# Designs tried in a protein design chat: VHH binders against q9vxt7. Part 2

Target 1, 187 residues: q9vxt7
Amino acid sequence: MPRPVLLIHGGAGDISDSRIAGKFAGIKQALRSAWGLLSPDNGSGGGSALDAVEAAVRSMELDENFNAGYGSCLNTSGQVELEASLMEGRDLRAGCITLLRDVMHPITVARRLMEKQRHTFLGGAAAQELALATGSERLQPGALVTEGARLTLKEFEDQVAQGKDPFFARTELTDDKPVPKTDPSGE

## First folded at step 6 (VHH)

Design p13
Fold by OpenDDE, look of step 25:
Structure p13 (fold): chain B 187 residues (1-187), chain A 125 residues (1-125)
Amino acid sequence: as target 1 above (187 residues)
Amino acid sequence: QVQLQESGGGLVQPGGSLRLSCAASGFTFSDYAMSWVRQAPGKGLEVVSDISGSGGSTTYADSVKGRFTISRDNAKNTLYLQMNSLKPEDTAVYYCAKIAVARSGSVTAIAYDYRGPGTQVTVSS
């Protein structure tokens, strides 16, 4: 049997050198979480590809080094609005969630949607209802907001106030240290 | 053509030290993060350590933290892994790997697009 392949993307943004280590660690943790389900050599090796990708994303949703859940970008009101999507390639099934609030794992909600096969995309109140009805815990308001995210929003606001182009505004944790310009790779 | 070649492996007693080297060619070495990975007999591939292109950032597996040090000399196109306090469980084939990065201004995705043939490290009394 062909060996499974896992690929994880840690997001695109202006990431300082100081954050690279955390990103690497987070990605590796996600990979480990997923691989553990796929590898027959591990006690839990009976997982599907969907299980693996869900596990990977769940790991990332918990990791403030990413902005997939905890530490998500804030809207202009300072709130976390979560998104997640999942697709199964064999049958081209998909589940998409948007504007979900105060839920730890949007990806799980997306999967639940996909598995129900009633809708492909739910947002806002409908997504919230699905999440709660299917067993997701409602977190305390603001539970997913990090200081980094707050500072990022503030920085954005300040930039806008100064008349700067916010096109390349940061969407992740702010770094108080200047990014060294010694790495031509842009890492 | 991208080429990676590991060296420095061998047989060492527990508590001993080895320094692995990886000679890189065929690409702009400093533009890419590099990784040491290892595969023990009967086990899957394990990431040991990562280092950014500039060398400014490093990561380590929990199992090797405090014992292993990854470094690089971009002028020499060489990756290093200093391994101290070696344990029998460190026995594996060690590979240097080029990290393929999907770039949007920064590190976004990690995958290995090239890997050397590996060097055997055996820790045994």
Scores: ipSAE 0.005, ipTM 0.205, lowest interface PAE 11.8, mean pLDDT 86
Fold by OpenDDE, fold request of step 17:
Structure p13 (fold): chain B 187 residues (1-187), chain A 125 residues (1-125)
Amino acid sequence: as target 1 above (187 residues)
Amino acid sequence: QVQLQESGGGLVQPGGSLRLSCAASGFTFSDYAMSWVRQAPGKGLEVVSDISGSGGSTTYADSVKGRFTISRDNAKNTLYLQMNSLKPEDTAVYYCAKIAVARSGSVTAIAYDYRGPGTQVTVSS
């Protein structure tokens, strides 16, 4: 049996050097989470590609080093509107969720949608209903909002107020701590 | 007043290298994303590369990926474009441009509110 391949991307955007280490760490954690399901040598092996992908994204959704799930970018009202999408290559099925609120692991909701094969895309109240009806827990309002996300929004607002160009505004908070541009762990 | 001035262009043989510079003034340089754009004879304006205000994010046209590197020194208010492995098809006037946002209906698109006079790059044997 051919060896599976996992590829994980930690996002794109105006990411400062200071955040690089955290990004790498988070990606590695996601890889570990996913690979454990795929590797026959691991006691937890035997999972599907979908299981692995979901596990990886779930890991990332919990990691504030990424601006999805916990620590998501905020809308202009300071709220988290969650998005996730999942697609499988066998039958080209997909599940897409948008405008989901106060739910952990939107990717799982997306998977549930995909597997139901009734809709490909749900948003807002419909997505919320699906999430809760299928076992997702409703979090307290604002539970997914991080201080970093708030500050990022504030900076954006300040820039707009000053008449600055908002197009490439930062989507993640930057600090002035220098970090190597490559993974310092060498992995 | 916003001013942009390119330099570093010239004639180079295929496979050669050039480094373009763009001196910026009249605005807080680090607050704005910048682009290199080029216009070849008989062609429209082509975006070559973009860089965010902080320099943490860059993009490249497919035609220049792996050969060109955009960078900036915000302390010096300078934008750079390192061009390696130059090809004849890279011949153009190169401009540095200050990125702005434009809207068309509900769609946001990149626009430029300022651009330098340009510098000629000619790649020829």
Scores: ipSAE 0.000, ipTM 0.226, lowest interface PAE 13.2, mean pLDDT 87
Fold by OpenDDE, fold request of step 17:
Structure p13 (fold): chain B 187 residues (1-187), chain A 125 residues (1-125)
Amino acid sequence: as target 1 above (187 residues)
Amino acid sequence: QVQLQESGGGLVQPGGSLRLSCAASGFTFSDYAMSWVRQAPGKGLEVVSDISGSGGSTTYADSVKGRFTISRDNAKNTLYLQMNSLKPEDTAVYYCAKIAVARSGSVTAIAYDYRGPGTQVTVSS
């Protein structure tokens, strides 16, 4: 069997020195989570590439350092609207979710969409319905909003108010608080 | 009134270097992201490189990565483009552009105001 290759990227941007360690730790955790599924030696069974990448992304969705899932960037109303996509290379199937709210793992919802093979892209109410109907838990409103995300939005708003160009505004700020280690969705 | 004036263009051989400058006035220079864009004969406008107001962030087109460097001196209200390892395909009129951003909900639009006369860069053997 060919050797599997796993590549994980934690996002791009102006990353402060104080956040570097957290991002590396998060990437390593995601890698461990995914690799455990790919490696026969870990006893966890021969997971698929899809399982591995989903696991990696799920790990990062729990980590504020990646502004995905928990700690996502906010819209102008201060709300989290989740977006995720997944694609497999064998049959070129894909699942895409947008405007999903109050769900911990949008990547899993995207996976479920792909597997249903009815739609490739769902958004808003339809995505929400799919998520709930397939076992995702609806979180409390605002559960995915972090102080870092609020600060990021505030900074953006302040820049706009001052007449500054927000083209390269920061998209990731942190309040240096510990990231939750548990998945509130129970998944 | 916003003014942009490019300079530094010229004729160079392949592999040569040029340094473009843009003098900006009529606005708070440091508050705006800036860009270099170029237009070759018969081709559309291409974004070459962008730089944030502070200069802390930059982006480059794939075609110029590793060869071009954008920078700015906010004290002098000047934008720069260092162009190394020039190729014939880099031949174009180069413009300095003030970047404008508009947002409505999830939609973001970016505009490049390149009202200056531009500076001609010709790369030829």
Scores: ipSAE 0.014, ipTM 0.230, lowest interface PAE 8.7, mean pLDDT 87
Fold by ESMFold2, fold request of step 17:
Structure p13 (fold): chain B 187 residues (1-187), chain A 125 residues (1-125)
Amino acid sequence: as target 1 above (187 residues)
Amino acid sequence: QVQLQESGGGLVQPGGSLRLSCAASGFTFSDYAMSWVRQAPGKGLEVVSDISGSGGSTTYADSVKGRFTISRDNAKNTLYLQMNSLKPEDTAVYYCAKIAVARSGSVTAIAYDYRGPGTQVTVSS
């Protein structure tokens, strides 16, 4: 009896109660978009595992509830920097992309890199050239930035300005994070 | 329709050998990496070995390095696992599979695509 396995991990960090339903719905949608590619009744051919993981990740890249693509965490300049990787087996064929900007699906760029079989790892300008040359649309700057990601960056900046160590702060917006108070006494 | 059929399992004594086969159909076999995975009773799935589509690259779990050899014959659409120096710990159902891992930002997806009935290997004295 065929029993394929699809595992999805939605990212590290605390999840506030108010965001649990959105994360759960997003994980379900990613599973639904990918599961049929692994079905025994699916006639899609031998690439089903690669297609399934790409489809699941593309679903999460569109979903602002995840730190991937749209809604990614911002760097200290308020920009989204994208990274993605795709592998067959443990470490056979692979494509790895870093420092990519302004494309919706970095996982698909990683797959294109893997399939060209020239380099395993590309970043920055080289990754950008590959994405555009192989059919990715260049989005307007800021198109992948969400208000949630901007608020998370502002909380990080507020903690630094108050002398706190924000490296243990949450990586996404939460309902229970207090808004810092400013007073003229300097406390 | 993709079909995978494992064979070659059986009962052997510790130190013995077996050769597993996986007959593949319904896809262009040589285009895809293939894996052997195993599941002992009551345990999770363990990736034993992987081989590239051409057969030029292979990997092995530490627990089987030096004892197991993965190979393929693309003209016969068949994947093989030669298992030497078998130990009781190798007792499991063995499946041939395709495996992929994708990551983007903080998210990860892993697929184990195995479709055959598997073949039982039992190592006992």
Scores: ipSAE 0.613, ipTM 0.781, lowest interface PAE 0.9, mean pLDDT 83
Fold by OpenDDE, fold request of step 17:
Structure p13 (fold): chain B 187 residues (1-187), chain A 125 residues (1-125)
Amino acid sequence: as target 1 above (187 residues)
Amino acid sequence: QVQLQESGGGLVQPGGSLRLSCAASGFTFSDYAMSWVRQAPGKGLEVVSDISGSGGSTTYADSVKGRFTISRDNAKNTLYLQMNSLKPEDTAVYYCAKIAVARSGSVTAIAYDYRGPGTQVTVSS
């Protein structure tokens, strides 16, 4: 069996230098969360490329340093509409979720859709139903909205109000939040 | 296939209690050490507590010692976490994790398979 390779990308937007450290830390965390599942020697029977990818994205969905999951960019109504997609090369399957709300891990829902093999793309109420029916917890409304996301939306609105071109508006603001210097216990 | 399903989370006031459960399937439950891990928004994964396959040995993060108790019922394939004296800093998504040991030469690493959806614990006044 070939040696597995895991690659993670944390976005390519207009990201300020001050945010780079946080994103890098988040990427490392995602790698740590996923790599153990790829180990050919773990003998647990629970590891696969698919599992590892899902684990990595789940980690990122919880990290405000990324504008997906918790801290997602907001729509014009100030709401989080979650998207996730998953593809696997063994059987050439895919699962895509859009307009999902108040669920912590849209990537998991995407995987569940993929594995169900009924649809490749599901959105809105149907995606919500799938999420809940398959074990996802419904969060409180707005639970995934961060202050950073609110400010980003506000900036966008202000630009529009001023008659500026919003097509290239920032999706991430400068964030001076400190990056943790130490790994949590157990890593 | 390994399946893990957490439950028991919710909103609780500081000082309150919750009891989490994890239903496990798809593997011989008693053969594996299990863990509760948590991740708060913007923070890394934290190991909260571990328990051996037999349940004879337990470990706790310093942050939860004296407040949390991990246990398991191997007959029911269920893992538990009793959470007392909850604090705002305990707010996180809690995952049940199957512990795996990865070895390569002289290197040994612990891996946590927390593929379940998790359960949200929110401690707030």
Scores: ipSAE 0.000, ipTM 0.144, lowest interface PAE 16.6, mean pLDDT 87
Fold by ESMFold2, fold request of step 17:
Structure p13 (fold): chain B 187 residues (1-187), chain A 125 residues (1-125)
Amino acid sequence: as target 1 above (187 residues)
Amino acid sequence: QVQLQESGGGLVQPGGSLRLSCAASGFTFSDYAMSWVRQAPGKGLEVVSDISGSGGSTTYADSVKGRFTISRDNAKNTLYLQMNSLKPEDTAVYYCAKIAVARSGSVTAIAYDYRGPGTQVTVSS
């Protein structure tokens, strides 16, 4: 009766008390999602550790409280740029993607890359092509952008305009009110 | 199909030594980082030590540093834990585990997949 141990880290930075509750709830949901794959009642007889970590990360990619997928931090052009990696071992089984856009679950694209080839790294147009060719929906531009992420970018830009050190700027604003979570990917 | 079989536990006095073994099958052993995890009576699971697929990188819990040594023999598909200077606090069932890591943006998940029956280590006078 094997049962994996899961360790989840939801990101770093200075956060408000209201964001702590959202991140705590999000971590619990991610654990629940991963645990459901490993339950004895699973029709596949239990999932792998790889399946469990993918599921945990997919849950956080849907949750705007985390800098992953929906609700990711924005670049200076107000856009989400996605990166993800999946690894079993240091040297051999990995899939790494970068500069991906408008896909709800970059971690699953990284999984598909790893399974398609033993060692490979893709970014930009090649990563977009893989995502779409292997079943990811192309989301509408801006679908991954949240009001919280826009406010965080505005605070960063305000601090730069005031001559403050942006490396000490808050990564999240106090009392962010996330848009209710939806899954625009259809996944 | 993945199988992990732990062995080498037993009863030992404080200050003694044991060597645990874990026979692995059903996957390409050298591709995976591996771990020893343990569960003391009435307590949760603790990660004891990790080792990379090649064996070149190791990590230890603070409670065992300097006393325990993790190693692997990829030709024999076997993971080892040499346990020296054993203390009563090391009493636990020890399990061998595969490691998987996923990252997206700033989030990380790590899983320790243990499937074997474990091996009992008891440190008592």
Scores: ipSAE 0.423, ipTM 0.710, lowest interface PAE 1.9, mean pLDDT 79

Design p13
Fold by OpenDDE, look of step 8:
Structure p13 (fold): chain B 187 residues (1-187), chain A 125 residues (1-125)
Amino acid sequence: as target 1 above (187 residues)
Amino acid sequence: QVQLQESGGGLVQPGGSLRLSCAASGFTFSDYAMSWVRQAPGKGLEVVSDISGSGGSTTYADSVKGRFTISRDNAKNTLYLQMNSLKPEDTAVYYCAKIAVARSGSVTAIAYDYRGPGTQVTVSS
């Protein structure tokens, strides 16, 4: 069997220099989490490619550096609306979730949808129902909202109030702290 | 240590041209793919163009295809970006980046090392 390959992308938004280190750390953690399932060397390498991909995304969903899951960007009402999608190349299957709320790991919900093979895309109440019915925990309202996300929304609102064009509004806050532009760990 | 120094930026009118240069040192230049990246006001970092170590392969962002040309002179340790038909939306700080491979155990990652100060490109009528 050929050696598996994992590729993870941490997003391409308006990422300030101060966020770079966090992004690298988060990506590395995601890779470690995923690879642990695939690697036969650690004794736990019995996972599939899907398991690995799900694990990677689950890791990222816990890290506010990726604006997915915990720390997601807010809608104009100050709420987190979660999205996730998963595709499987062998049988050309896909599962997509949108407008999911107060649930950890929407990627897992997307996988569950994909595995059911009845629908490819669910949103809102239907997605919520699927999530809960299949074992996801309902979080407390606002549990996924971070201070950073609130500040980002506030910045957006302020810009709009000032009559500025919000077309290129940032999804992340700018930090003026001088930080390395590369991974400081060298890893 | 790796050093990158960009130059050639400036103020131009729409439709104008600029040629950016990047002087590289501290590493074997020809062994590494290189990139131009840019950051516009209020926007994130964007990869503009990549070039292989030998210069035989190039890639471009859709936004600059047909207008920009990346090249390199390995004998001079210099990276170039010819920018034609410039648009206001090309206004940004442009950075030269060394494309680096990072390894941690069985994991391999690709990173853009753009540690230089950058050069300002402003396109305005």
Scores: ipSAE 0.000, ipTM 0.188, lowest interface PAE 11.8, mean pLDDT 87
Fold by ESMFold2, look of step 25:
Structure p13 (fold): chain B 187 residues (1-187), chain A 125 residues (1-125)
Amino acid sequence: as target 1 above (187 residues)
Amino acid sequence: QVQLQESGGGLVQPGGSLRLSCAASGFTFSDYAMSWVRQAPGKGLEVVSDISGSGGSTTYADSVKGRFTISRDNAKNTLYLQMNSLKPEDTAVYYCAKIAVARSGSVTAIAYDYRGPGTQVTVSS
């Protein structure tokens, strides 16, 4: 008998050897958090797919190894800007949140937006108001910032100050030639 | 216990028609969008069509637009797929499912919540 499928993608980009174990463990935890919600014994009134993807993403939002929630990449002001979306079917109901700050689980705010069915997209102050009005706690400024994210921003700023982008500097460290090397697919 | 039972598949010649049914139980059927997904031999799952809980909104994969029609009868807790002008490439096991996609920052999760045995559709001379 075919069984439910849960697919998780932890994000694109370079993964150093030192980060592989943490990212792998984080994907496993996200799967564990979500898999029971797809069980035949699920007590949720048939919303198991939505519940499962939300639970998986919430797990990754708590995990500093992912660019989501806690441990997100920082903007040039050193702040975490949050975005999330949730969709039922391929495009039947959706909730999309952008420019949200200081909440632990932007995916849950996106779900709340989808369930209110008034708007598909909210950002900025409107998204903040929705988050707080529907039960999200406002975190202290900086609570989602990790030391790893700060170091990554510092490295980026150092490369810009030297007249290089971080990609060119990375390429230079692995190649002796100054010409950037990228694959033909644009990655 | 949530249950989904597909039926209505079979062997049909190209150009023929079939109507698939999915009997649902164990949840409030009308509260949830439903989908038909198919899996051809040696291929992954393809979402064929989706329908909102009320039945007021539908979507279709490009490969089936104009040939397939999704519908639901919420009083009978039943999802349908009317398949017309069938082609050999429509050969697959068809499942009814609930599908969700979540993204936050750079992470993504997708769930295909299908529980029935599926129903085989074979389009061949």
Scores: ipSAE 0.636, ipTM 0.775, lowest interface PAE 0.8, mean pLDDT 82
Fold by ESMFold2, look of step 8:
Structure p13 (fold): chain B 187 residues (1-187), chain A 125 residues (1-125)
Amino acid sequence: as target 1 above (187 residues)
Amino acid sequence: QVQLQESGGGLVQPGGSLRLSCAASGFTFSDYAMSWVRQAPGKGLEVVSDISGSGGSTTYADSVKGRFTISRDNAKNTLYLQMNSLKPEDTAVYYCAKIAVARSGSVTAIAYDYRGPGTQVTVSS
């Protein structure tokens, strides 16, 4: 008899009371999205473990309650930069994507990379090209940004404006210590 | 559909050896990393060992490292576990499983798909 096991981590260390229900509901939805793929469904055959983990992660990438896809944390320039990886076995084979932008499901791009079996890691423009070439939609800039992520960035900016970033106070570098020259000799 | 059939279990004395097999069908075996997992009576699932689709990379749980060897024969669609220096704590039902890990941003999902009946390994006098 089939006895699949599916484990999901939502990624948050401390969860406020106001976010607990959203995180639990999102985890349950991700489990539901993946579970049917591990067991035979009604006449359609079961999916693979790879299909199941991709489906679970895609569900969380759509869910603003998770730092993945829609609702990702913003960099200091206010942009979402995406990172995903998909692995068979414990770190034995992987597709790893970094510095990807404006794609709803970076996990699916990572899967496409892994299935080529000749590349493990791809980032930036090359990852972007792979995403579009394999059918990912290019989203409008900012489509993955949520109000929660903007408020978090605003709090950071307010701290910086209060002088908490030492680089704002910096005005000058000095080059005061001379370095002795080495006598070049040789044959 | 995906089928996994484990075999090669049995009763063995401490210090003995046993070789498990897992016959796979219904999927392209060489495309997938595989795992041996075990469940002792009344205990939870333990991942014993993993192997890449090509067979070129392996990992082992600390509890079996140096005693167990995972291997595969992709021409025969078969996964193996050579178990040496067996101990009573190795007593369990052993299953072969297809595994996958996905991570995006801060989230992670892991699946172990073991569909066979397993094979019983009993280590005792």
Scores: ipSAE 0.313, ipTM 0.673, lowest interface PAE 2.4, mean pLDDT 77
Fold by ESMFold2, fold request of step 17:
Structure p13 (fold): chain B 187 residues (1-187), chain A 125 residues (1-125)
Amino acid sequence: as target 1 above (187 residues)
Amino acid sequence: QVQLQESGGGLVQPGGSLRLSCAASGFTFSDYAMSWVRQAPGKGLEVVSDISGSGGSTTYADSVKGRFTISRDNAKNTLYLQMNSLKPEDTAVYYCAKIAVARSGSVTAIAYDYRGPGTQVTVSS
């Protein structure tokens, strides 16, 4: 009898109290999205483990509580740069995508790369072209940026200005700091 | 059709040793990371050890570190688990599994797809 195991790691860094419930709910949703794909199925075969890990990661890419897709950490220019990879047979079969923008599910682009080119790495314009050619929606610029991610970048920049080591900066805001509602200052 | 067949279990006294085997067919064995997982009576599943497709990288649960050794022979399509210094808490059905890994940004998902009947290991005095 098939008794699969699916392990999900939601990311590193300090987790604020305000995000704990959201992260747990998001992990449960990712598990629900993926669980049935690990069982033997009359309509699915050969790649059920790949399908399951892709589905779990797609769920987290849509969930702003995770640093993946929507709600990703921002680069120093305030933009989301996406990376993703899939591996089956760790030494031979992989698809790796980097420097992708404005695509909701970079993991699916990585899957398409692995299946199309077997053992290929793509970044930037080439990755962008693959995403669009294989049916990914081009999102409007900024669609993956959240207010939480902007505040986290601001705090990182403030800590650098104070002389703190940026390699230990938080990836999420603490629950002890006020979060502005929309635009907290007047005109 | 992917086939995994575990063997080598049995009854052994505490402090004893066993070597488990997993015969694999229906896929290119060397392409895949493999794992041993176990399920003790009335308990959930525990991941015991992982090994990369080449055999160059291994991991172990803290409960077995220093006592168990995972290995593979890619020419024979066989995964092994050498179990030494066995304890009663090692009593379980042991299964081998295929692995897939997905990463995006900071998140990771790993799937262990086990399909064999497993092999019973009983450590009892």
Scores: ipSAE 0.472, ipTM 0.749, lowest interface PAE 1.3, mean pLDDT 80

